# Designs tried in a protein design chat: VH-VL binders against o27280. Part 88

Target 1, 266 residues: o27280
Amino acid sequence: MDSMNVPEVLEIKRIVEESESVKTFIFSWDFRREVRPGQFVMVWDFRDEKPMSVSLIDPVRSEIGISIRRVGEFTDRVHGLSEGDLLGIRGPYGRGFELMGRDILLVGGGIGMAPLAALADEATARGMRVDALVAARTADELLFLDRLEAAGVNISTCTDDGSCGFKGFAHERLLTLEENHDMAAVCGPEPMMFQVMRILDERDVPAQLSLERYMKCAVGICGQCCLDDTGFRVCAEGPVFWSQELSRVREFGRYRRDPAGRRVPW

## First folded at step 3 (VH-VL)

Design r31 (framework fv_azirkitug)
Fold by ESMFold2-Fast, scan of step 3:
Order: sequence, then structure tokens, then C-alpha cells
Structure r31 (fold): chain C 266 residues (1-266), chain A 121 residues (1-121), chain B 107 residues (1-107)
Amino acid sequence: as target 1 above (266 residues)
Amino acid sequence: EVQLVESGGGLVQPGGSLKLSCAASGFTFNTYAMYWVRQASGKGLEWVARIRSKSNNYATYYADAVKGRFTISRDDSKNMVYLQMNSLKTEDTAVYYCVRPSYYEGYFDVWGQGTLVTVSS
Amino acid sequence: ETVVTQSPATLSLSPGERATLSCRASQSVGSYLHWFQQKPGQAPRLLIHDASNRATRVPARFSGSGSGTDFTLTISSLEPEDFATYFCQQRSNWPLTFGQGTKLEIK
């Protein structure tokens, strides 16, 4: 079966340790199920199922990669797996990034670089100029620098503690960079994305932002992934949104919802 | 151009040690995993060791035949990868190749010219 | 471990003929099978990666096919420089394993 709503049991072909807390798991993929940067899959370890962004899309090799940060029981178990072990994969789900113009700015924070790495590959394959601003709290939390460099991406870094590149936050670093981009794509913590969006809006750079909220259903039937003022379900309408859409969402950058739907501040 | 140049091979007695070196140039060395592959006289290509990049925590892997005896390491500041070979056996006699894989390690892309290791009394 | 077996051990042909070299894996390796050419005194050279993708600067006369357990390397019209030993290698399962080689020699 290649139905999107039935998990296929796939063998882990390779594991890349991106950092102490992040691994990329590579699987053979049947590209009759088209997958695009910005989409996600449901990963099933035969006990629990969680949404994960696709970070590598390679139709030539018939492979996809899924990057997973260790944050709890499910991801701890998955991180304990080895090459040759099995996982269930459903999907893909959600709408992906759209590419337009000749040049793109990528702004990623932490694990948010995962879907942006897949986008970088597609943008470079299309002949676009790609500039990436990679942000993290510390140098050892910067992700995909090796991969982006191998792809020919122009990289700028910043860390909160100054351990690599600019000392400061992504939006502070962005203010020091020249702008000649037809579009931008942004993924990371919502407070970072909010500040970056404001700067890009002032510069008239259209931006797409990816929201990776807690989701209890992959197909958008339940209300756990709704955005306040718009009624968007992230798993059905997103996770990728244009900045004009997000500028109208009171919730964006201010608070989020826990698994029970309760508002919690950032 | 991409180049890998091995050195450190030679004749050694059983139970002895050798350290092989591989000098890399013409690419961003620190972003790639590096491998050692050996070939016994005329035939017999055999994977020996693997070391990942810094973003992969310099993780190391070994063929069962050499586990506990060989150690792969790298020095990114010098664009060097090494193979420390201890407790050498006659069956370790081979040409040893330094190999660069594709970025996500899908296939062996670039091979050095090799260095001969002969373990004999 | 996944055992990779090549056949024939030696293939004797003349320039201009088509060469067909086989590689069989003891268990499925998907499309993760690669072909290398080795001339005497030289390191192996990548020819085909992932069953059917020709490496850079490899002539169009070389092609690969197959999936799962059965793979073929084809040289459509042999040139004198093609007489060499050819190895296949799987990258699906650890440890990485190579075939024993097929020697292509002048008839």
C-alpha cells in the first residue's frame, strides 16, 4: 500500500548525527507519493506517532530524510534506534514551501533548519542564489552548516552566546545583512520568527514561515492545532504560511497551545 | 582538483603497529565523512573503518576483523585522516585506500592511490 | 552480512562487442549498489552509483540497471581502455561489502 493514511514500515538506511540532540534518519522512498520541502510525515515507533518535518528529498537516490530533535520519551526511543531498524511512516502531509524569483534568504533557528535544508537543495537545483542565516543558542546547536556548505549556500551564523559568528539573536544579525532577495523562508521558535517577519515586512521581502505546533491528528480533523484569529489548522492549512497570513494572527509570537488546547506564553 | 594522498605504509612484523595518514585537498574536508578500504593482493576489497564529520560527533565505525586493534581519527585543522593499526596480523596485508564518500555517505566518490602494508616475519 | 557475488569471474571479448556483467546480492539492497573499474596498479574508480547513475566524466557507453538482488553493468561497445577488473559494492546494509570482481580481458 502507498496510501497516505496507512503507515508503511520502512528500514532506516542511514543515520546522520547532526548534533548531540539531532539525528537525520534516511529511508528509501517511493516517489509515487510526491513530497516537497516544508511537508511533514507521521513517524510511528509501534507505540506512539509524532509529526516530523522532511529534511532531505532525493528522488535520484529514491530517499527521504527526517530530522528529529531529542525532546521527550518518543524521540528518546527513536534516537536509540540503529541503521537497519524499522519505523512506520505516513504521509506526506501539509503544504510545502513555494519558490519564486531568483534569490532566497533562509532564516533558521535550531531544528527549524531541517525543512529549510530540503528547501535549500531545491532552490539550488533550480539555479537560485541561496543565502542562509543559521541561528542557535550556542555553536554546538547550529545545524546543517556542513550540508549547506556542501550545497553551495552562502552561510551567516549567529549564536546567543557568541560562540560562533555574530553574538546575538537572528533578527539582530539580519539587520546587519544586505537585502537583495526576492523571497525568504523562515523556520524556528515563534518569537524568533515573529521578529524576523517584522524586519522582512519592512524591507518588502515576501516571506514564508513554517509553524511546527503540537498536533494530535495528521489530517486536520481535530481542533488541537487551530490558530486563534483565523481558524487555521496547522496540519491541514499549513505548516507553511505567507507572512501576510500570519500578520493577522494575534496568537503568532505571543502564545501557543498545549496538547489540551490551553494557552501558554512563550 | 580533489586529491587524497596516503602515506605510512611499509613492512612490519606480526604484532607490530603502523599509523597511516591521508592528506586531503581540493574540497571542504571538514564537512565529509572519511573511510579506509583495503585490498589484499589482486582481489578482495574490504571496508575497514569510517569516521564522520564534526556535525556527526566524529563517530567511528569498524569492520569486525579490525575492531579493538585499529583506530580511525582525523585532524580537520590539517585536512588529515589517520588509521592507527595495532596488533597487526598477516591477514592485514593489503593496499590501504583513503576514501571520500558522497556527502550523505551514499557511495564512495573519490579514492586515493593507496599505500601498501605488508605484515610478515 | 550481505554477500555480493559477481559473474562471470572472467569475461573474454573483443573491442566493439557489448559486455554484460552481473552482480547478485544475498538479500535485497534496494538500489544501493555501485560499480567500480580498476586497472592494474591503480585505485578503483567509481563508474555507476545507485544502480543506474553514471559518475562524472564516465562515458555514455557505461550503463547500470537492476534493483533488489540482481544488478547488471553494461558496456555497449568496448574500447581498448575498458579491459579492466570491475567490482560491485552494496551500501544498503552494514558491513559494506564488495563483489569478488569480474575481469574483462581481450579475446
Scores: ipSAE 0.015, ipTM 0.529, lowest interface PAE 7.3, mean pLDDT 85

Design r32 (framework fv_azirkitug)
Fold by ESMFold2-Fast, scan of step 3:
Structure r32 (fold): chain C 266 residues (1-266), chain A 121 residues (1-121), chain B 107 residues (1-107)
Amino acid sequence: as target 1 above (266 residues)
Amino acid sequence: EVQLVESGGGLVQPGGSLKLSCAASGFTFNTYAMYWVRQASGKGLEWVARIRSKSNNYATYYADAVKGRFTISRDDSKNMVYLQMNSLKTEDTAVYYCVRPSYYEGYFDVWGQGTLVTVSS
Amino acid sequence: ETVVTQSPATLSLSPGERATLSCRASQSVGSYLHWFQQKPGQAPRLLIHEASNRATRVPARFSGSGSGTDFTLTISSLEPEDFATYFCQQYDSFPLTFGQGTKLEIK
């Protein structure tokens, strides 16, 4: 399946500015190549290739969307592109979210709301009740609120500075929300995901968490994501994992590795 | 702890060849691009060459001063990056550093201690 | 290519004083300008990346500012270990280019 691993050159059909640092790039997509929420694609700007989560899956319009935060050389170049410009897209890759039950809680931090927005669309189309907790540092960094509202999602917000909704962190807000959900999906900064996972585990709510650092495992590249403190090798395809899988990883939510590979507390 | 250890430097005559090696440890080597940067005595830092990871097809880039004479390569099974230097000139005399960029290739993050290359008669 | 120029070439100060180092790019590099410290016989050490972000374990007395073509590195109160050579580098376009360095020396 050579064609699956060769980038398809696609025209940028539309660009949505989600915030000062985040844009969603929309492409026409042939849905004979199936895409699921939680999967990612490799985006190629004809110099560099980076993994990006799919944030919009719209088979009615025959479109996909990829939301990209500006954080380095590659993403800055991509942000400089205009409608009509071309990008190479490979994939999709990785394990997507699984849906079960009648209701779902989504907990997203910052750009982590991107794959969860796609999941919200699928869950509502399935007839599930969807509650979303959208967290950010400030009101200007809350993403996809209009899109979630249009999909019929019940939205709660929190910001670290209190500029919108609850003043505090996602896990503090979660403690004030209804406890009864059949499942949850979580995506955002790893310390936030760890705290949220612990609360959901205490409530006996099965959760799936999306970890961007495990996207390399899904494309056959195993890095620092494959080992814990005991030396046990975890070779599972990401980026989506059940909370029970992540509870076995000693470093999840406790520390990260900086660019030099040194352990740094979150 | 991330470490980059260069070797292979030494004295060579103009027109000669030399191969530098860099041994990487403490990180997932095969997912990072790798760079060589040099510094001549009394001069500033100068970028020499880059090699990308497998996911970027091992793409290579060279500074104009060394293009056609130097070749950067890597062996992911050994966590090694190499710089083959041919047709050496006195102007190539410098300390050569092996450098790892940030994961998204936005800045130079980790430097080796360097290896001295002297090109003279 | 983008030329990066540092000033002054040498700055003579005493411990406890404030140091201000300048870096100018020949064309806009956005925020993709980084600062390094180098001591004699040692490799360069990353201090500031993307104009204003302190690297891990870099003391709070170091700060960076600027965008486009004009950038500044500030050391609020010099410690003895801060007397070294400082380089700026643009990572906006290839070829990657460095400034000539500013030597910070004790008065």
Scores: ipSAE 0.000, ipTM 0.389, lowest interface PAE 18.3, mean pLDDT 83

Design r33 (framework fv_azirkitug)
Fold by ESMFold2-Fast, scan of step 3:
Structure r33 (fold): chain C 266 residues (1-266), chain A 121 residues (1-121), chain B 107 residues (1-107)
Amino acid sequence: as target 1 above (266 residues)
Amino acid sequence: EVQLVESGGGLVQPGGSLKLSCAASGFTFNTYAMYWVRQASGKGLEWVARIRSKSNNYATYYADAVKGRFTISRDDSKNMVYLQMNSLKTEDTAVYYCVRPSYYEGYFDVWGQGTLVTVSS
Amino acid sequence: ETVVTQSPATLSLSPGERATLSCRASQSVGSYLHWFQQKPGQAPRLLIHYASQSISRVPARFSGSGSGTDFTLTISSLEPEDFATYFCQQYDSFPLTFGQGTKLEIK
């Protein structure tokens, strides 16, 4: 039994409100267990366990952060916790992002900026130039702008309603941005990621995309362990995939499956 | 540009009161804890008070030297943080700085220019 | 409370020389030790955070080292603009505490 499969009961050291619906929970972490951007942990509130992407990785402070959006009963309970309260943390799990070259583009939508914020920290620490396109429905839902600016990231924003930056969708904004990047990392709503992937493929920019809905598969707690035409197990490969791998997945960006395996449009 | 601008300093007699204000701009004010730090002439820096964000119930914490006499508060709708100073003593004479910590509260990131408070008869 | 003590109180050096400033905490503060520069009439300026981490717009001649209780700020080759007062601060535990300062002055 390795240390990743045994939950540790950790004290919430700090809580930061990122938006009306998103909080970051900070914990002390022993970095003898390496954590990489793009990986996730299982968060246990002593009733239910849910996968959450790691949004802060800070070996200097010996801390990790987990950003959680309020979307249901489990997350409502966790949002009700205070500093000093306890949570069980198991992991890390999944494939992390790989960094290559000198220049990286990050494209994040909503809570998808959480794993990308951790990646931005690592990329800047390596001396890479980091450009981030941060997308949301409204200005109040844009995440981590002050944090990214403090890290030296070049930020572009877009909102569906035009309340901040470009008025429109992430892929429309991307078309107006510089084409030269050694790689990209993308995380957000699947329809957004599909449109962004198409543009990056046309620009010959290798991209990694994080499919948050497959985080459960990465720890073996789901029944959907194979993507359509790829023939490989998501539990072995996910949640981060290269764009070349996803270009062969028919359901990516078009439909999902319910518990009965039926196709449901996005 | 991130800016913090303090105001409200001045001369006051021992036992008097002053209210300091700090106007914040250029960042999402309501997500940050805010601090007051003071410095007496020719002396070191001294932390005075902290107020946390709404998600942390505006929790306050004070240095022992000012506890019971000073009150830190904020108005997120105006991007303002305040320091109400009561029962002032001569040892409270200092330049008072409004300070924003790093995003996850690990170091003092942004400082205002300071406002001088002189407590003298 | 964690007491932070700086030494020496005053350092008299010439431009081009190396400056070494010390900071000691009364109990372990891990890496939550930061260095600030202050010139007369100005607010403190952050130089080094988390004991040894550089800041992008701070000249490379400034470096920090140490962990736990013993910390050092080094200026490899003094420039005229470096003559100022330097403070260390722990951010590990409340109350937050600062050293009394080291005044770096021209010999």
Scores: ipSAE 0.350, ipTM 0.703, lowest interface PAE 3.4, mean pLDDT 87
Fold by OpenDDE, second read of step 4:
Structure r33 (fold): chain C 266 residues (1-266), chain A 121 residues (1-121), chain B 107 residues (1-107)
Amino acid sequence: as target 1 above (266 residues)
Amino acid sequence: EVQLVESGGGLVQPGGSLKLSCAASGFTFNTYAMYWVRQASGKGLEWVARIRSKSNNYATYYADAVKGRFTISRDDSKNMVYLQMNSLKTEDTAVYYCVRPSYYEGYFDVWGQGTLVTVSS
Amino acid sequence: ETVVTQSPATLSLSPGERATLSCRASQSVGSYLHWFQQKPGQAPRLLIHYASQSISRVPARFSGSGSGTDFTLTISSLEPEDFATYFCQQYDSFPLTFGQGTKLEIK
């Protein structure tokens, strides 16, 4: 068994409050263990374990950041932690994003911006032009705007209630943008991603999308994150997929499986 | 546009007090730590104080030269950071800059234009 | 504290020439060293962060190199607007400290 599958107990170095419901936890990281944007880690609070995307990769400071949205009992406990407290981290796992071309479009919704923020840092460091469409329900739920701005990202915002930027959904805003990009990276609510993917395909823009599924083992064994028809395991073959791959996945944008394995509509 | 504007500088006698203010705009202020850095005329730059964000319990840090005399504070509701300076000395004479670090405090990326504090009898 | 020392104190050059500025830390600061430009009556301006990382708003003629204790700022071909004071600063440990500056003046 690979030593990477044993949780490493790490001290929380810093906590950044991204929004009312999202915090970024920063840890010291040994970069002998490579981590890529789009990959995830399993976070263990010594009671339960959940997959979380890496939102910050800083080789200079030897740090990573994990952004966690408060959504349930596990995340409630984690959000109650302070600097100096401990968490178990194992990973990273999964397939991350690939960068290609000169111009990249990021489309993110809510906490989906977490892996995209890390990707933005890498892309800008490589001298790529980065445009980001950041979507949320309301203005106060928009994530990483200052961080992205500081990195030189061109930001377009979209909110359901129109409290910031375009009033409407991400795919609707995307339809109003005529600029083409060499590639796109997408992460957010699956219905959003589905609509965005359709538009990008029509425009012949290569796109990568990060899926969220219930993950238990993170190593492709338990099958909890297996996608219907294809047999793709989100934790092993994903979570980042090319649009061509997802075109084969019938359940994409339609339903997911809950912890009991039951189909649940989005 | 990201902007920092200092105010409150002036002439004060040794032993006196002065409170500097810095107004921030154009960014999510409450998520950033804030710094004061000063520069005496014709001299180098000197870190003075640091205040962390709410998520870090507004922890404060000071250079040895000002410990016990200066207090950094902030009002996130007003996008303000302050520097209360007590028991001022002639060596405290400097231009005081309000400074925003990068999002995760890696470097100083935004500076105000500074406010001059002169301590003289 | 980590002492940061710059050399030379003053550098006199002409437009078009290459400028090389040195910064030395009393102990290793890794890549946590940044360069600033300051003109009279103005606040410092960030030029290079993390020893060698360029900033999009800064002309390409500015570059940084080094790690650990020895760092260099290079201006490949001086422009008239480049004559100013340059500071290095370590962000490795508190207290944060700056070099005393190198004044780049026109010959």
Scores: ipSAE 0.105, ipTM 0.676, lowest interface PAE 2.8, mean pLDDT 93

Design r34 (framework fv_azirkitug)
Fold by ESMFold2-Fast, scan of step 3:
Structure r34 (fold): chain C 266 residues (1-266), chain A 121 residues (1-121), chain B 107 residues (1-107)
Amino acid sequence: as target 1 above (266 residues)
Amino acid sequence: EVQLVESGGGLVQPGGSLKLSCAASGFTFNTYAMYWVRQASGKGLEWVARIRSKSNNYATYYADAVKGRFTISRDDSKNMVYLQMNSLKTEDTAVYYCVRPSYYEGYFDVWGQGTLVTVSS
Amino acid sequence: ETVVTQSPATLSLSPGERATLSCRASQSVGSYLHWFQQKPGQAPRLLIHDASDRATRVPARFSGSGSGTDFTLTISSLEPEDFATYFCQQYDSFPLTFGQGTKLEIK
């Protein structure tokens, strides 16, 4: 119970380069602490602590992986680490994805494919048909394609520059794909997720969306999760939400909050 | 289709040198670690060397039997992995396989056809 | 170094019979134990990884079991193409080590 909130110092067993800016760090894990796709851990480099989604869940090897994009001082320092170095890990935290039905659509943008790669493994292991739409700015930023292929996932790609697959944005590609899914899971930049959600809503496909900004709510840092369009407070544990929960949040897809709580356009 | 094709094997005298090459195709080469494994005639398999991907600074690991004599290297621009073999001994006589592990280095997934190295006077 | 030992060295059986091949590690390797099939003049072929997971396109008659130090490869009903040499390999610690092989031959 309490052991989930105490950082455990773990050795980095392996590091895999997913792209120029993304690495997956692999650790031995005691699966008495259950981890599900869509959950995150707090990663501590003995100076700062940041939430990171779990991207690999491997109970056979007793390992987890966390995929980290290089975007600032903390992630730059972590990217400088090598096999054998130590990191503090605590968790897991947050609501994970729920699986239902027989057919699932995954829509991932950039690093948002990290929690979806873990979900793809679980869905495939359950015998579900998995279709993935993998989106990135360029071909070399498409993540986990080899891993998804090895898992038996049906892959569609799109890149902003057209260097791989469909030329355009994820929601534009989605309009050309089959509509026969029991559910969808979406993770990526919030504007992308908003557009994808709207299309899935029109198709009556229930969707779960993972939002990084709500990871703070899951660990108790958030004082007020959101206020919906009707004036009612909606306080839900993140980072995963059903599309119906998000459809009433005015800020979703339009604005974000800076550390001071001010609205900033995407 | 994923393929690994070895070349550079041959007959060499004790104390000589050979450089083996492995051409990879059909996968994202630069994200995988690569291995060399050898097998003497009628004998078991023996791991020789490992080179990690760019993200791990091309870290290299060697079996004790070859440490200091063999060097593994790679050229990601050409999808090639190499094994430079110096100070060869008769005990180095074997078929040498280029091997790709699983994505997260848990098992040996894809093997080349092998190239024969014979060290004999 | 983790030493991996296979038994028997040679197993003589007829088509249709069940084959049971053993692999023992000198120290625990968890589930990081893999099985390969090798035919004369060919590279090894992955059969089972992580003790019990069958590799893609490997027939259902092949199965693996065990954990820690004791592992078994079972072929439920031998086909003519199954007569080959089988190797086990640990991937828990470096240096990576293989068993000496079990040769499955026609009686």
Scores: ipSAE 0.026, ipTM 0.591, lowest interface PAE 7.1, mean pLDDT 86

Design r35 (framework fv_azirkitug)
Fold by ESMFold2-Fast, scan of step 3:
Structure r35 (fold): chain C 266 residues (1-266), chain A 121 residues (1-121), chain B 107 residues (1-107)
Amino acid sequence: as target 1 above (266 residues)
Amino acid sequence: EVQLVESGGGLVQPGGSLKLSCAASGFTFNTYAMYWVRQASGKGLEWVARIRSKSNNYATYYADAVKGRFTISRDDSKNMVYLQMNSLKTEDTAVYYCVRPSYYEGYFDYWGQGTLVTVSS
Amino acid sequence: ETVVTQSPATLSLSPGERATLSCRASQSVGSYLHWFQQKPGQAPRLLIHDASNRATRVPARFSGSGSGTDFTLTISSLEPEDFATYFCQQYDSFPLTFGQGTKLEIK
């Protein structure tokens, strides 16, 4: 069948510490298997398997990078690995971002900048003008600023505590930015993405949003991945969705569901 | 706004020691590997040493010409990288540059202004 | 070790002319070959990385080409500010090695 469904054991070529809680793991990659920004891979530590967004796509060096935030047992174990250690990787999976127009806006919150950093690389390589709004709770949690600057991206920052850039939330900062864009790509905490989407809709800017919580469904691991108000499963087409698809979803930005199907507010 | 400022160069006798320092600013220092590269008068560039980030266990690499005599180190709390040079030889006379590689360590992105080390009697 | 050799050692040209600088590696370095410009009394400045990618703020007249063992830096129309020494460097294998430089001087 599909060789993408069998994990390939790859050696960790390099590790970059992006912050105290985030590391990027770099692997040699055969680009006969195409990878696009917004796609993810399944990372297997020979005990558990978790979906991770691809954050670096470098065909010139024949490398991909996967950025992982320390949030639990699996990620704690992976963060304990060193250059030369092995991980199982399968994929890529999911719908990637689609680039259109000449001028694009990226809005990323925390680890959500990971797939957007890969998109920024592709957009700048195509000669597009890229503006990035990078948001986090504190300055130490802003990710990829040096990488985005090296790519020629125009960067705006905001932090909840005001430790870097604008003091406030991403959507509040976005209201002070009035540059015209042909499209936007958004990834971060779901409440942030919902507020950003509303502003972009008012400005008539088509937006793509990445919902990482639906990545497991895209590989067929769960049978209950559906958006509440649509009544249809969208998991096979995720994690990237157009704003028009999400604007009709009551669940988006307001609540999630636990394994028992109960509503859990953000 | 990225800045690398070297210091510690000077005149030293053969067999002597010097410690070079490099103060980094304008980027997230602890995520980058750091390099030292030297250039003798009228000659080409020569890589000297590399130190990787904590995520790569501060792994070090040295050019054969300096192995066993030079030690590269870093202090992430101060955004500093150092080059301890022992048993100096006249052939070590050069301008020493502190260098930052690209984000994922594929090419040299930023260079300091250099500090001159002269080894002579 | 991979030896990197540049030619010519010196190239004498006038403003407005095309400059072509060569770099050869003793074994394949893929596309992991970079070009630097150095003016007297200054640190080297990155021009081209990974054989053909122009670095930030580098004018369009600079271009790089090649792969494997043979690489070329081209300056399509020389400006007065372009007269400097140019170095190539491989980043494929350790030890990292540089060419001896090509000095571009005014005729």
Scores: ipSAE 0.005, ipTM 0.518, lowest interface PAE 10.2, mean pLDDT 85

Design r36 (framework fv_azirkitug)
Fold by ESMFold2-Fast, scan of step 3:
Structure r36 (fold): chain C 266 residues (1-266), chain A 121 residues (1-121), chain B 107 residues (1-107)
Amino acid sequence: as target 1 above (266 residues)
Amino acid sequence: EVQLVESGGGLVQPGGSLKLSCAASGFTFNTYAMYWVRQASGKGLEWVARIRSKSNNYATYYADAVKGRFTISRDDSKNMVYLQMNSLKTEDTAVYYCTRPSYYEGYFDVWGQGTLVTVSS
Amino acid sequence: ETVVTQSPATLSLSPGERATLSCRASQSVGSYLHWFQQKPGQAPRLLIHDASNRATRVPARFSGSGSGTDFTLTISSLEPEDFATYFCQQYDSFPLTFGQGTKLEIK
């Protein structure tokens, strides 16, 4: 029915500060609306609405978590909220990750670790072996390391500046890691995902990539989430895509859109 | 509407050859791996062959029972997948199904109606 | 490599009874196990995917459970149209393998 398209006003139960720029907001959730890792919700602050990936799915406590990076006016306002304050949530929306095989690789950059943290929880609960490559610009921006460790995940890190782990980019670190995975899930900046996808394709590891773009609406047709070559709408047909699908899209990893809709290189 | 339609089955003598075709419609064919699965009368299902998409270099895989005798191929411009069967044996007698895995390659969510191959003298 | 074995080979029951069908994998397949229903003269139809998720438009009387090596398909109250052959399939490893089938027949 249409109940998922009506915002539910929820109280912020708990706020976890993940880094200087990232907070996870935790809400009680009625799991009659099922949520899968890789799906997103629309977060409404009673003025603007923005899509946010679900980063915690906890049916035992009846809670979901939404991790938000501070990047602009809307997120600045949300970051100013306290436990007990209210936000509107509608969804979930989009295609989530699928789990296949026994050994999986997660490759996350920055806030892209948010949906992958939820996936890691599900994969470890199913008895899978999980390796995670966590990438960021600096050590202070590596996300969810304690949570991943507590879940039993095997963690590798890299930072652009070398402040933690391997010094370099995610794809450079990936070249030095074991190749024996049944599948991979990747989320982060589009240029990182493109490079990682190429390496995984060469290794014949099927990969799912979460591609998020700015959206005006939660459901359906908006210009900001459309891919040129295929006509895919990220909010309707994504945000999660298999690498074979993305390899057909000439724009993926090469160009972004400015506010006027023009192609600009990454 | 998503469809798979097999053709090319028939009666052939042991040692003979036969080529099966599968016409796909209603989905983005070139992004999917495609499979052939067979079923002998009153028996279970048996995977025969798999071909991956172009992004995976059209990699092919065969069940041991048919390796070296069968060749799977595809023509993305025509939305077709094929199974060339050579050196046919009586134990190859079965209904042959063309199947598409879910997008995540997890389960077979689309099946054709099947085409009967009978290998008999 | 991964062998999937179903039991029993044949199960004779009456309408209204509960049916319990078993599927065992030779090594752990996590939750990557599907169930198909096949009626005479028809292609298999997906019934349950990923051990416990009912496919679209599959009646609530069908349920799947299990993980690792042991899986069960349950039909809580048999309807006449449920007398068919049921197959399980693992997709944890290649080659993808199917069980030999369990035939539900009227007693």
Scores: ipSAE 0.000, ipTM 0.367, lowest interface PAE 17.9, mean pLDDT 82

